VHH binders against q9y6x5. Designs and how they scored, part 12

Target 1, 379 residues: q9y6x5
Amino acid sequence: LPPKLLLVSFDGFRADYLKNYEFPHLQNFIKEGVLVEHVKNVFITKTFPNHYSIVTGLYEESHGIVANSMYDAVTKKHFSDSNDKDPFWWNEAVPIWVTNQLQENRSSAAAMWPGTDVPIHDTISSYFMNYNSSVSFEERLNNITMWLNNSNPPVTFATLYWEEPDASGHKYGPEDKENMSRVLKKIDDLIGDLVQRLKMLGLWENLNVIITSDHGMTQCSQDRLINLDSCIDHSYYTLIDLSPVAAILPKINRTEVYNKLKNCSPHMNVYLKEDIPNRFYYQHNDRIQPIILVADEGWTIVLNESSQKLGDHGYDNSLPSMHPFLAAHGPAFHKGYKHSTINIVDIYPMMCHILGLKPHPNNGTFGHTKCLLVDQWCI
Short names: E, the ipSAE of ESMFold2; O, the ipSAE of OpenDDE; V2, 0.75 times the mean of E and O plus 0.25 times the DockQ between their complexes.

## First folded at step 1 (VHH)

Design b19 (framework vhh_5j56_2; at its last look DockQ between E and O 0.01; V2 from the best seeds 0.00; counts 0 for: pae E 10.7 > 2, unsure alone 62.7 < 65, placed apart)
Fold by ESMFold2-Fast, scan of step 1:
Structure b19 (fold): chain B 379 residues (1-379), chain A 128 residues (1-128)
Amino acid sequence: as target 1 above (379 residues)
Amino acid sequence: QVQLVESGGGLVQPGGSLRLSCVASGFTFSGSDYYAIGWFRQAPGKEREGLSSISGSSGGSTSYSDSVKGRFTISRDNAKNTVYLQMNSLKPEDTAVYYCAAGPLYDRSYFSKEYDYWGQGTQVTVSS
């Protein structure tokens, strides 16, 4: 039978939560599998961009999902929740579920991973759920496991997405130990349910399972606000995205807008598009605006109002607070192996290897993940 | 400058209906597709609870919390620059101050959204 892979994401699961809280179910998963302690994500450290990087192996400038809110200067289109089903936004890359269905005569299944309810290059997962935040983890899991077990042709790649601990990280902030402890315990219980369900169905020993996340979370405060209205009038620009990376589309001369912003706050870096640091790999796409503002960790950009956010992400991808982890179990993976760091773009070529797929050109390096795999020689 | 003003609160009997309005100034729905508007409530001695959200596009995506799904409906009128919350089958436990809030779309889902701009609130009381 062909290899099977289930890719699970818990949104906003900061890597150091593993060291500061107890995860009995996740630790049992890791004991008989592998753990990557830090995954260096792509910039900007946001949900849509990083989830698409995991399944394409590409930087955001290359796959085209450059933010959760976007404007394309060439076509004049805006990206929002209601526009996320326009294939235009997603067609700059080929995600793994598309390659799985086209390259191999196999099916893909999806429970709400970003992009899976969109036809990309005229291809959509054979089995999928339209995005709906009200659908329980249990219902998503029930559908995925049914499709993995009962489908013809067989489902060989499946994805499962869950919104926590990101929502609670924003609401309470990662330093709220009482509330975060409660939320993270619930997530650990969901991991326990996942493992139990796979064991009950006879899938556990023969299925490759990856549990990962897209980014971390950092503490914000009402004492750390950057008010753009104190720098520049709204008549001079269109705001495409606000915080912590602001995307500015000038209505007047770009240099005039830049000059009004560049000295506004000591806690914000202001870049003309061509001056964005090369290490971000965030420059070569029409959806990246002429001026971007990057707030320092824990600072929030606002428009003359207070922010209710106690936690946020989107910051510099070199910050450990922005890093998720990766854990995996299954026949492709070593047992009891711990690895320090990989890049989030490395996950895609590793998954292609496990499934026997030829990867599309990508920014990942297969060599970075080979130590996790039983069929590879580790450096 | 972004400002939100709520109206439409009041006293209603259990099983009754109310429609709340949120009027936006400083931006327009037709020109602000990246802005999401959400409805929240807070009862005395309880934390603030998210209820519903709508995106700023012409076909706007909507989300609802489990506590109000099927009873409350969020909608928008771009010509009036207004977002509505239609509340049906009201229960005593729906008694709270109701707030509208606005912000960019930070994350994929309703659960991961945080809002930067808030209205002053409008009181809803469900009792005989």
Scores: ipSAE 0.000, ipTM 0.231, lowest interface PAE 14.0, mean pLDDT 87
Fold by OpenDDE, look of step 5:
Structure b19 (fold): chain B 379 residues (1-379), chain A 128 residues (1-128)
Amino acid sequence: as target 1 above (379 residues)
Amino acid sequence: QVQLVESGGGLVQPGGSLRLSCVASGFTFSGSDYYAIGWFRQAPGKEREGLSSISGSSGGSTSYSDSVKGRFTISRDNAKNTVYLQMNSLKPEDTAVYYCAAGPLYDRSYFSKEYDYWGQGTQVTVSS
């Protein structure tokens, strides 16, 4: 039987939540599998970009989903969470579910993973749910497990997405122990439900399961605001994305806009597109705007308004607060093994290996995940 | 802003010793389960190579390349947020620019060049 893999994402699950909160079900999952304590995600550390990086192995500049909000100056198209269905935005890369489905006797399934309800390269998952945040985890789980168990051709790759703890992290802030304990307890219970469902269906022993996230969450405050209106008039630019990484489209001379912004705050770095640090791998795409502003950790860029968020993400991807974790269980993975760090783009070549797929060119390093796999040498 | 500053390089005779220092600022290294500090070197016409790394974790796991094992020792001073590379029994082949880097610890036995931050480097010359 071909190997099967379920990829699960709990949005905004900060890596150190595992140290600061209790997760009986997840810890049991980890005990019988593997843990990567830190997953260095891609810049910017936002939902759409990082989820697409997981399934493509590409940096944002390469797969073309460079933010949750994008603008293409040539076509004048906009991308957002409410407008993400145009294949134009996704077609700069080939996600793993497409690769998988194009193989003989294989199909893919998806429960609301970003991009899975869009035909990419004229291919859409054989089984998928249109994104709807009101659909329960249980319903998503039931569909995914049904497809994994009863589909023909068999579903060999499936994705499952859940919006928590991200939404709550934004609302309460990651340092709110009382509220976040409650939220994270629910997440752990959902993991329990997942495991139980798989066991009930007889899938647990043979299914590879990866539980991960796209980014973490940092504490924000009303005391840490950067007001752009204090630095530049709205008439001089169009805002494509706001915080904590602002994408600026100048309406006047770019240099003039830059000069007005470069000293706006000591807690914000301002980059011309060509001067964006190489380590971000966030330069070589037309969808990246001419100027980007990057707020320091915990600082919020605002437009003459107060932030309603007590937590946020999207900051420098080197910040531990931005990092998710990865846990995995199944026949492909060791038991009781803990690993320090991988890059989020490393997940793709690992998944391809597990599924026996030839990976598309990617930025991942298979060597970073070898120690997780039973069929690989680990020094 | 994260910054790494190397010091301690210079000219030394074969068989001599040097102690390099890497002072980190802008982040706390001690207690970090993410950050590792690594020493690299690049000789003229050669690729940059990893030499040693130390984890920021309480255990402070260390690693060494075969080329420096037994001669070089990496250590840290948490109070000073500084990492040291004690280099003994230096050879002419050790002549290079030495770099300090901070970033993720991927594998205890694997040196990646994908560190988040790099110093400017310090020249070490071993010559009679």
Scores: ipSAE 0.564, ipTM 0.830, lowest interface PAE 1.1, mean pLDDT 94
Fold by ESMFold2, look of step 5:
Structure b19 (fold): chain B 379 residues (1-379), chain A 128 residues (1-128)
Amino acid sequence: as target 1 above (379 residues)
Amino acid sequence: QVQLVESGGGLVQPGGSLRLSCVASGFTFSGSDYYAIGWFRQAPGKEREGLSSISGSSGGSTSYSDSVKGRFTISRDNAKNTVYLQMNSLKPEDTAVYYCAAGPLYDRSYFSKEYDYWGQGTQVTVSS
């Protein structure tokens, strides 16, 4: 029987939530499998870019999903989270479910992972749900498990996406222990339901399951605002994205716009595209705007004097608050092993190995994940 | 202090139209994709449901639930800091208290009922 893999994301699950809150079900999952305590994600630390990096193994500049809000100057197209189905945005890379289902006797299934309801290179996931946040976790799980058990050709790769704890992290902030405890308990119960369903269907012992996330969350405050209107007139630029990484398209000379912004706040770094730090791997794509503004952790870039956010993400990917975790269980993985850190782009070549797929060129390093796998020498 | 005030509710016959307004104060809606205002409704004995939303972006990204798509249209007037819901072809099942809500976009879930700021609601009644 070909190996099978279920990839699960709980959006916005900060790595240190595992230490600071109780997760009896997730901790049992980890105890029977493996844990990577911190996954260093890609800059910018936003939802669409990082979910696509997981499934392509590519930095954002290479796969072309460079933010949740984008503009392409050549085609004059705008991308947002409500208009994410145009294949134009996704076609700069080939995600793992496309490669998987093009193999003989294999198909792919998806419950709302970003991009799985888009025909990327004229190929859409073999079974999928159109994105709809009103669909319960139970219904998503029921569809995934039905497809894993009842499809011909068999589903060998499946994805499942859930919006929490990201939505609540934005609303309450990660420091709101009362509300976040309630939210995280519900998520742990969903993990328990997932494991129980897989056991009841006879899938648990032979299905590889990865539970991970795209980014963390940091606390925001009304005391930490950067008001762009204090530094530059709106007429000098088009705003493509605002916070915490603003994407600025100058309407006048780029250097003039840069000079108006460079001393706007000591809590914000202003970069011309060519000066973006190399460690971000965030320069070589037309969708990255000529000027970006990168706020310090917990600071919010605003156009007026107020912000509605209590938590946010998108900051420098070196910040521990931006890092998710990875846990995995199944026949490919060791039992009871903990690993300190990997890069989020390393997940793709590991998944390709598990599934017996030849990876496309990518930025991941298979060697970083070898110690998680039973069939590899660990040094 | 952020405040949202709905208006434009009332009694209307089946097949009729109403236009709801949501005026925001203490909050500036326009200037980026980052801000959204959504419309919700709650009928007696039912859960609150999301209907439509509009972002503050230059293109004004909009979304609609299946229950109202094609009948309701969301729009905005940035100078007045106001969002409108044009409701056409109204049915008795549209009878509810209608709420607007505002906040930053949540990543994938901007029909989310987790918006931080809510208006007090305006009654819409569709009957003969």
Scores: ipSAE 0.005, ipTM 0.413, lowest interface PAE 10.7, mean pLDDT 88
OpenDDE, second read of step 2: ipSAE 0.178; ipTM 0.679
ESMFold2 (binder alone), look of step 5: mean pLDDT 77; pTM 0.798

Design b2 (framework vhh_5j56_2)
Fold by OpenDDE, second read of step 2:
Structure b2 (fold): chain B 379 residues (1-379), chain A 128 residues (1-128)
Amino acid sequence: as target 1 above (379 residues)
Amino acid sequence: QVQLVESGGGLVQPGGSLRLSCVASGFTFSGSDYYAIGWFRQAPGKEREGLSSISGSSGGSTSYSDSVKGRFTISRDNAKNTVYLQMNSLKPEDTAVYYCAADRGYLSWTQPAEYDYWGQGTQVTVSS
């Protein structure tokens, strides 16, 4: 049978939730498959960029989705979660569902995964749902599994996206044990539903399933705020993206704006675009603004408005609090194997291998995932 | 304005065949418009059920419900802006009003609520 792969993302599922909360269904999933305990995601550690990195194997500077909010100075276009449908933003890379879709006797399916409801390189998944947060997980799951089971050409790659526990993490903060326990239990139940659905349809044994996330969540506080208004006048810049990594478009001389911001807070690093640390792989794209502000973990950049978020993400991708996990099950994966860490961009070449796809040039290292795969030698 | 017009329904004996046609207007089956065309049916006293769908955006990927898989075939002719449902090995249980539906940005075939445009339907009766 041709290999099939379902990629599932639970947004904002911090890796250490697995240690601090109970997940009977997910643990069972892991027991019969593999676990990567920590996945180092890409900078910035936000939803759109990281989801696109998963399916392209590219750093943000390369695939062009560099934030949840972007601005292109040449076209004067804006990107946001409410304005993400222009292929202009996505066409700097080729996501795996497009690669798969273009193969003979294959098709792709998608339920709410970022970018899947946009024609990229004039190609869109054979089956997809327009993003709608009101659509239940069950409905998304039902559509995905029906497409996996009853399509011609067969769906060989599918994506499934869910907004939790990110939304709740923002609302309650990751350290709220009471509320997060409730939320995470629900997530585990959804995983149970997923597994049950696959078993009922006879897909479980033959379908490769990856459950992962795009980023973690850190605890924020009203006591850890960086107010930009205390450092620079609003008239001197345009804010393209905000906390915890702010993208600044100067309206006056860049140097002057930089000088006003560079000492704004001891808990914020200010970078000219050309001085952004290489380790972030966040420099070589025109969509990255001239000045970037990076708040320390748990600090929030604000204007003269109070932040209501008790949790946030987007921080340095080396921070454990920003890291998601990866679990997988299926014919391609070992059973009962745990791995310490991989890079999020490593997922792409692994998925390509599983599906027998030739990967586009990417930043992933296939060698990092060999130990997860039954057909590979583990070094 | 999107319009769908079904045709090809009628009376047929068990084991017989029919080919339904759905002519779409108001959008093209080619180009930048992404769409799904689906066939539904509704029998008296029963809920409307999805039978098959075809994707415009993916070059014609198809889906079938278990009830019609192997017997029904959906296809399209872009030049005629028409989607067809070839129905073979018809059974009395297939008696229903058959509807063509279209959606511009979402491909589903099981949920009627997901389709934005509907035809008036064509009656199919399978009886000896």
Scores: ipSAE 0.000, ipTM 0.250, lowest interface PAE 13.6, mean pLDDT 92
Fold by ESMFold2-Fast, scan of step 1:
Structure b2 (fold): chain B 379 residues (1-379), chain A 128 residues (1-128)
Amino acid sequence: as target 1 above (379 residues)
Amino acid sequence: QVQLVESGGGLVQPGGSLRLSCVASGFTFSGSDYYAIGWFRQAPGKEREGLSSISGSSGGSTSYSDSVKGRFTISRDNAKNTVYLQMNSLKPEDTAVYYCAADRGYLSWTQPAEYDYWGQGTQVTVSS
């Protein structure tokens, strides 16, 4: 009877939404499980990087998914949303579903988690759905529960990804209480549907379920724009990623580009790659560009234009607005336990422990999550 | 004022290829609040159907309808403020007017009503 785990992500679920809105279904889940109030994500606080950190336990410089748009200086390859299926981008790490299939000869299942529709180290999730944002949460849930209940070898690790509340957080901003309350109530209802479906299928009592997210959201404004065209002419650089972390590939001397940028805005920090703060763990990868611009919280970097973006993420990972939460329920977890903070890279070694897998070398610390687990001593 | 302009349509033989371009004016794809840029087509007497979508700012995600998956590829060039649809292995049933559209929230990338801005369309005809 191998242990089983379902990992669920609601993209862009800011931790303090839990304090400002009612979540009756999530609250019932937490009552008989555990809550980590803040998860300190990795820099940059973007979707692809943090989703891959959750399943590898690695900083972005180590797993290689360093942004949602990337350029690799060694191979001269470009990564955009449309190129996410090239294994080259994902092969710098071994995600947990690959480890699960190779070490224990068990199956993995995936509904839309970033990277699960890509063969990584020649191994693709045993069951998966090609990414398609039009597929409903219910269809994703139906496929995951079917695979959890009807697979041989058994599915022991399953993932489920949902795009909200990130899309609405961008559209309305996190301070729009009317629109965000509607969106968050829908998410809470989806959590209720998830629990009900697992109970109906006889899975609930023996399945470990983690509900988490990759990042938070902060309020943006048309009054908080940084116009790069006021700093530097387009002819001097190639823009690899724009906002709120700009990745600059110089077309001329790097020092000349740096000097044009470094004092242009009081609301943006400009770093040469080797000067990026060590605390970001965002330096040692060929996909990190020679110059990185980091906007202050709530500021948007633009190219001589207005931004209509009312919410964004990608900012400094020390900001509480960038932090998601983690809730979990199941036979591996204590009941009614609250924990203050873990690092997002700590999730991977915890999940490996639950599944009985030997983790690949990683940046997480198992000790940070052991208080969540019934089979561990908490000090 | 926000506009989307499609180009690259034309007459192609079955098995041929076309690349459609969607150029934005009045905003940029890299700096805009638009979360999805979608490609749609409408054949005579049929409803407008979603073919592909690319996330603009939030997630690194592309979507494809089953009818075009493996044959069509969506991509973006932020420096040119352009989204492309590379169409390979074209079939007579691909004959339609092709539209690009921009959406600020993508509850469903396949629903035309979810998109705020639309191009004028470009005709693609696949016949001998």
Scores: ipSAE 0.000, ipTM 0.149, lowest interface PAE 20.5, mean pLDDT 87

Design b20 (framework vhh_5j56_2)
Fold by ESMFold2-Fast, scan of step 1:
Structure b20 (fold): chain B 379 residues (1-379), chain A 128 residues (1-128)
Amino acid sequence: as target 1 above (379 residues)
Amino acid sequence: QVQLVESGGGLVQPGGSLRLSCVASGFTFSGSDYYAIGWFRQAPGKEREGLSSISGSSGGSTSYSDSVKGRFTISRDNAKNTVYLQMNSLKPEDTAVYYCATDYKWGTLYSEGRYDYWGQGTQVTVSS
């Protein structure tokens, strides 16, 4: 019987929420499984880029989803994360569900994971739901569990995406303990529902389950705004992405645009594309614009206005506030083991190992996750 | 200064229709900037939900939640810098405060947190 894996993402689940709030259901999950306390995500620390890195094991410059809003200088195409199903944007990598279906003749199932409603290399997830935020967690779970039990070829890889706590993190900010406590308690209850459903259906003992997230959340403020209109006139550039990483496409000489921006605020770094720090692995892709602005943690780039966001992400991936966690349970995983840190790109080769798939070339290191696995020697 | 102002709310009987308007100031819908305008609603004691969005590429793509698909229609008038939500076949469960929002980019209904700029809201009440 082939191994099975369910990958669950709670968008924007900052790692240190685990230390500051009560999670009785998640704690029971971890007690008989594993916990990675911090996952170092990829830059930029945004939803679409990091979700695609989890399932490809690649840095954003390599998989091509470099932001939630993109412009491709070669093809002159524009990307939105709203309703854009053009495979062009996703075809620079092979996500794990495609490998699962093509390499092992198995099925994949998806409830809302970014990219799963798009044919990638002419292959779409065997079972999927078109993205719709109004669909309840329960309906997503019902579909996933139905597909795990009633598929031919069998579903061996399934994904489940939920928008919280990201939406509330933006609205209230991570420092609002009263509102965040309510939201996080609801998420813990959903984890309880997930485990109960899997037990009821006889799936729990033989299914590997990973619970993770794409990024964290940092507190923002009306006192920490960078007004881009104070730096440069709109007629000199096209704005491809705004905050906290602005992507600038110059309409005049690039050096002139750079000179207008470079000293405008002490709370952002301004990079020509070739000067972007190597540690970001955010340089070698046509969708990365000629000038990139990176705001300091908690600072918001605006166009002569206030921001309603009290929390945000997208910042430097070295910041602990940007880090999610990973918890896992199942026959592949040790019980009661805690690990300090892995890279988000390491999740992909680990999942390939669990499923018996040969990974495509990737930026992850299997050695970083081997101590989580029962079939590996951890020294 | 970016501002969004909603109007067109009110009291209507079940099966009735309303058209909401969202007027944007401080930015325009033109150019290659990927502004998206979304409509959201929040009923007392319930979470805010996304209903519909329209792209900022001069009348590009539209999206709808399952709860309103086939009943609500989003449209835009770029000359007036206005987005409309035409609401038909209204039900008591449509009673809520309705908000428009923009992120200055191609937005999504992935979560309300993807939108940076919000209007003050307009009340819609569906009752007999």
Scores: ipSAE 0.000, ipTM 0.227, lowest interface PAE 15.7, mean pLDDT 87
Fold by OpenDDE, second read of step 2:
Structure b20 (fold): chain B 379 residues (1-379), chain A 128 residues (1-128)
Amino acid sequence: as target 1 above (379 residues)
Amino acid sequence: QVQLVESGGGLVQPGGSLRLSCVASGFTFSGSDYYAIGWFRQAPGKEREGLSSISGSSGGSTSYSDSVKGRFTISRDNAKNTVYLQMNSLKPEDTAVYYCATDYKWGTLYSEGRYDYWGQGTQVTVSS
């Protein structure tokens, strides 16, 4: 049988949730599969960038989705979650579903994964759902599994996306044990539903399934705010992205703007674009603005307003609170194996291997995931 | 303290069979699903070579190097806290010291350092 792979993302599933909360269904999934406890995601640690890194194997500077909110100075175009349909933003890379879709006797399916409802390089998945947050997980799951089971040419790669526990993490903060317990229980139940559905359809034994996330969540507070208005006048810059990584487009001399911001808060690092730390791999793209502000963990950048979020993400990708996990099950994966950490970009070459696809040039290292795979020697 | 003790090595003729045992102490196979036992060998003047591994858990995933695939079989007995390597169709080139190793802490390890504990090794000699 041709290899099949379902990639599932639960947005904002912080890695250590697995240690702090109970997940009976997910644990069963892991028990018969593999777990990567921490996945080091890409900077910035936000939804669109990291989801695209998963499916391209590229750092943000390379695939061009550098934030949830972007601005291109040449075309004067804006990108946001409400304005993400222009292929212009996505065409700097080739996501795996496109690569798969272009193969003979294969097709791709997608349920709400970022970028899947956009024709990228003039290619869109044979089966996809337009993003709609109101669509239930059940409906998404039903569609994706139907396509996996009954399509011709066969769906060999599919994606499934769900907005929790990110939304709740923002609302309640990750340290709210009462509310997050409830939310995470629901997530585990959804995983149970997923597994049950696959078993019912006879897909469970033959389908490779990856359950992962794009980022974690850190606790925020009204007591940890950085007010930019205290440091610089609004007329001197345009804000392209705000918190916890602010993208600043100066309207006056960049140096002057920088000087006004550099000492704004002891809990915020201010970088000229050329001085952004190399470890972020967040420099070599025109969509990265001239000045970047990076708040410390748990700090929120605001514009003369109070924060509306008790949890947030987007911080330094070395922070454990920003790290998601990866679990996987299926013929390609070992049973009962845990791994400490991989880079999120490592997922792409692994998926390509599983599917027998030639990967595009990427930043991932296949060697990092060999221990997860039954056909690879891990010694 | 985790310890591994290999046994079962010896002299055998080409085409013969041996069964190696690796007894683990300091942790229990039934107490954790997230471990692996691997068999390695090192011939004189050669680099250590991985041969086979078996994971903890009910699934018991196994792997084999190309050099031993089809001839060697790894298995586990949880009750005895022992992993076995059944070696059939032995060849002179299989002559080496055989080691078992465990990565019972593999959940916290990078792939480069997967195996934390090693046995003392057992000599296998295949000769006519």
Scores: ipSAE 0.000, ipTM 0.257, lowest interface PAE 14.3, mean pLDDT 92

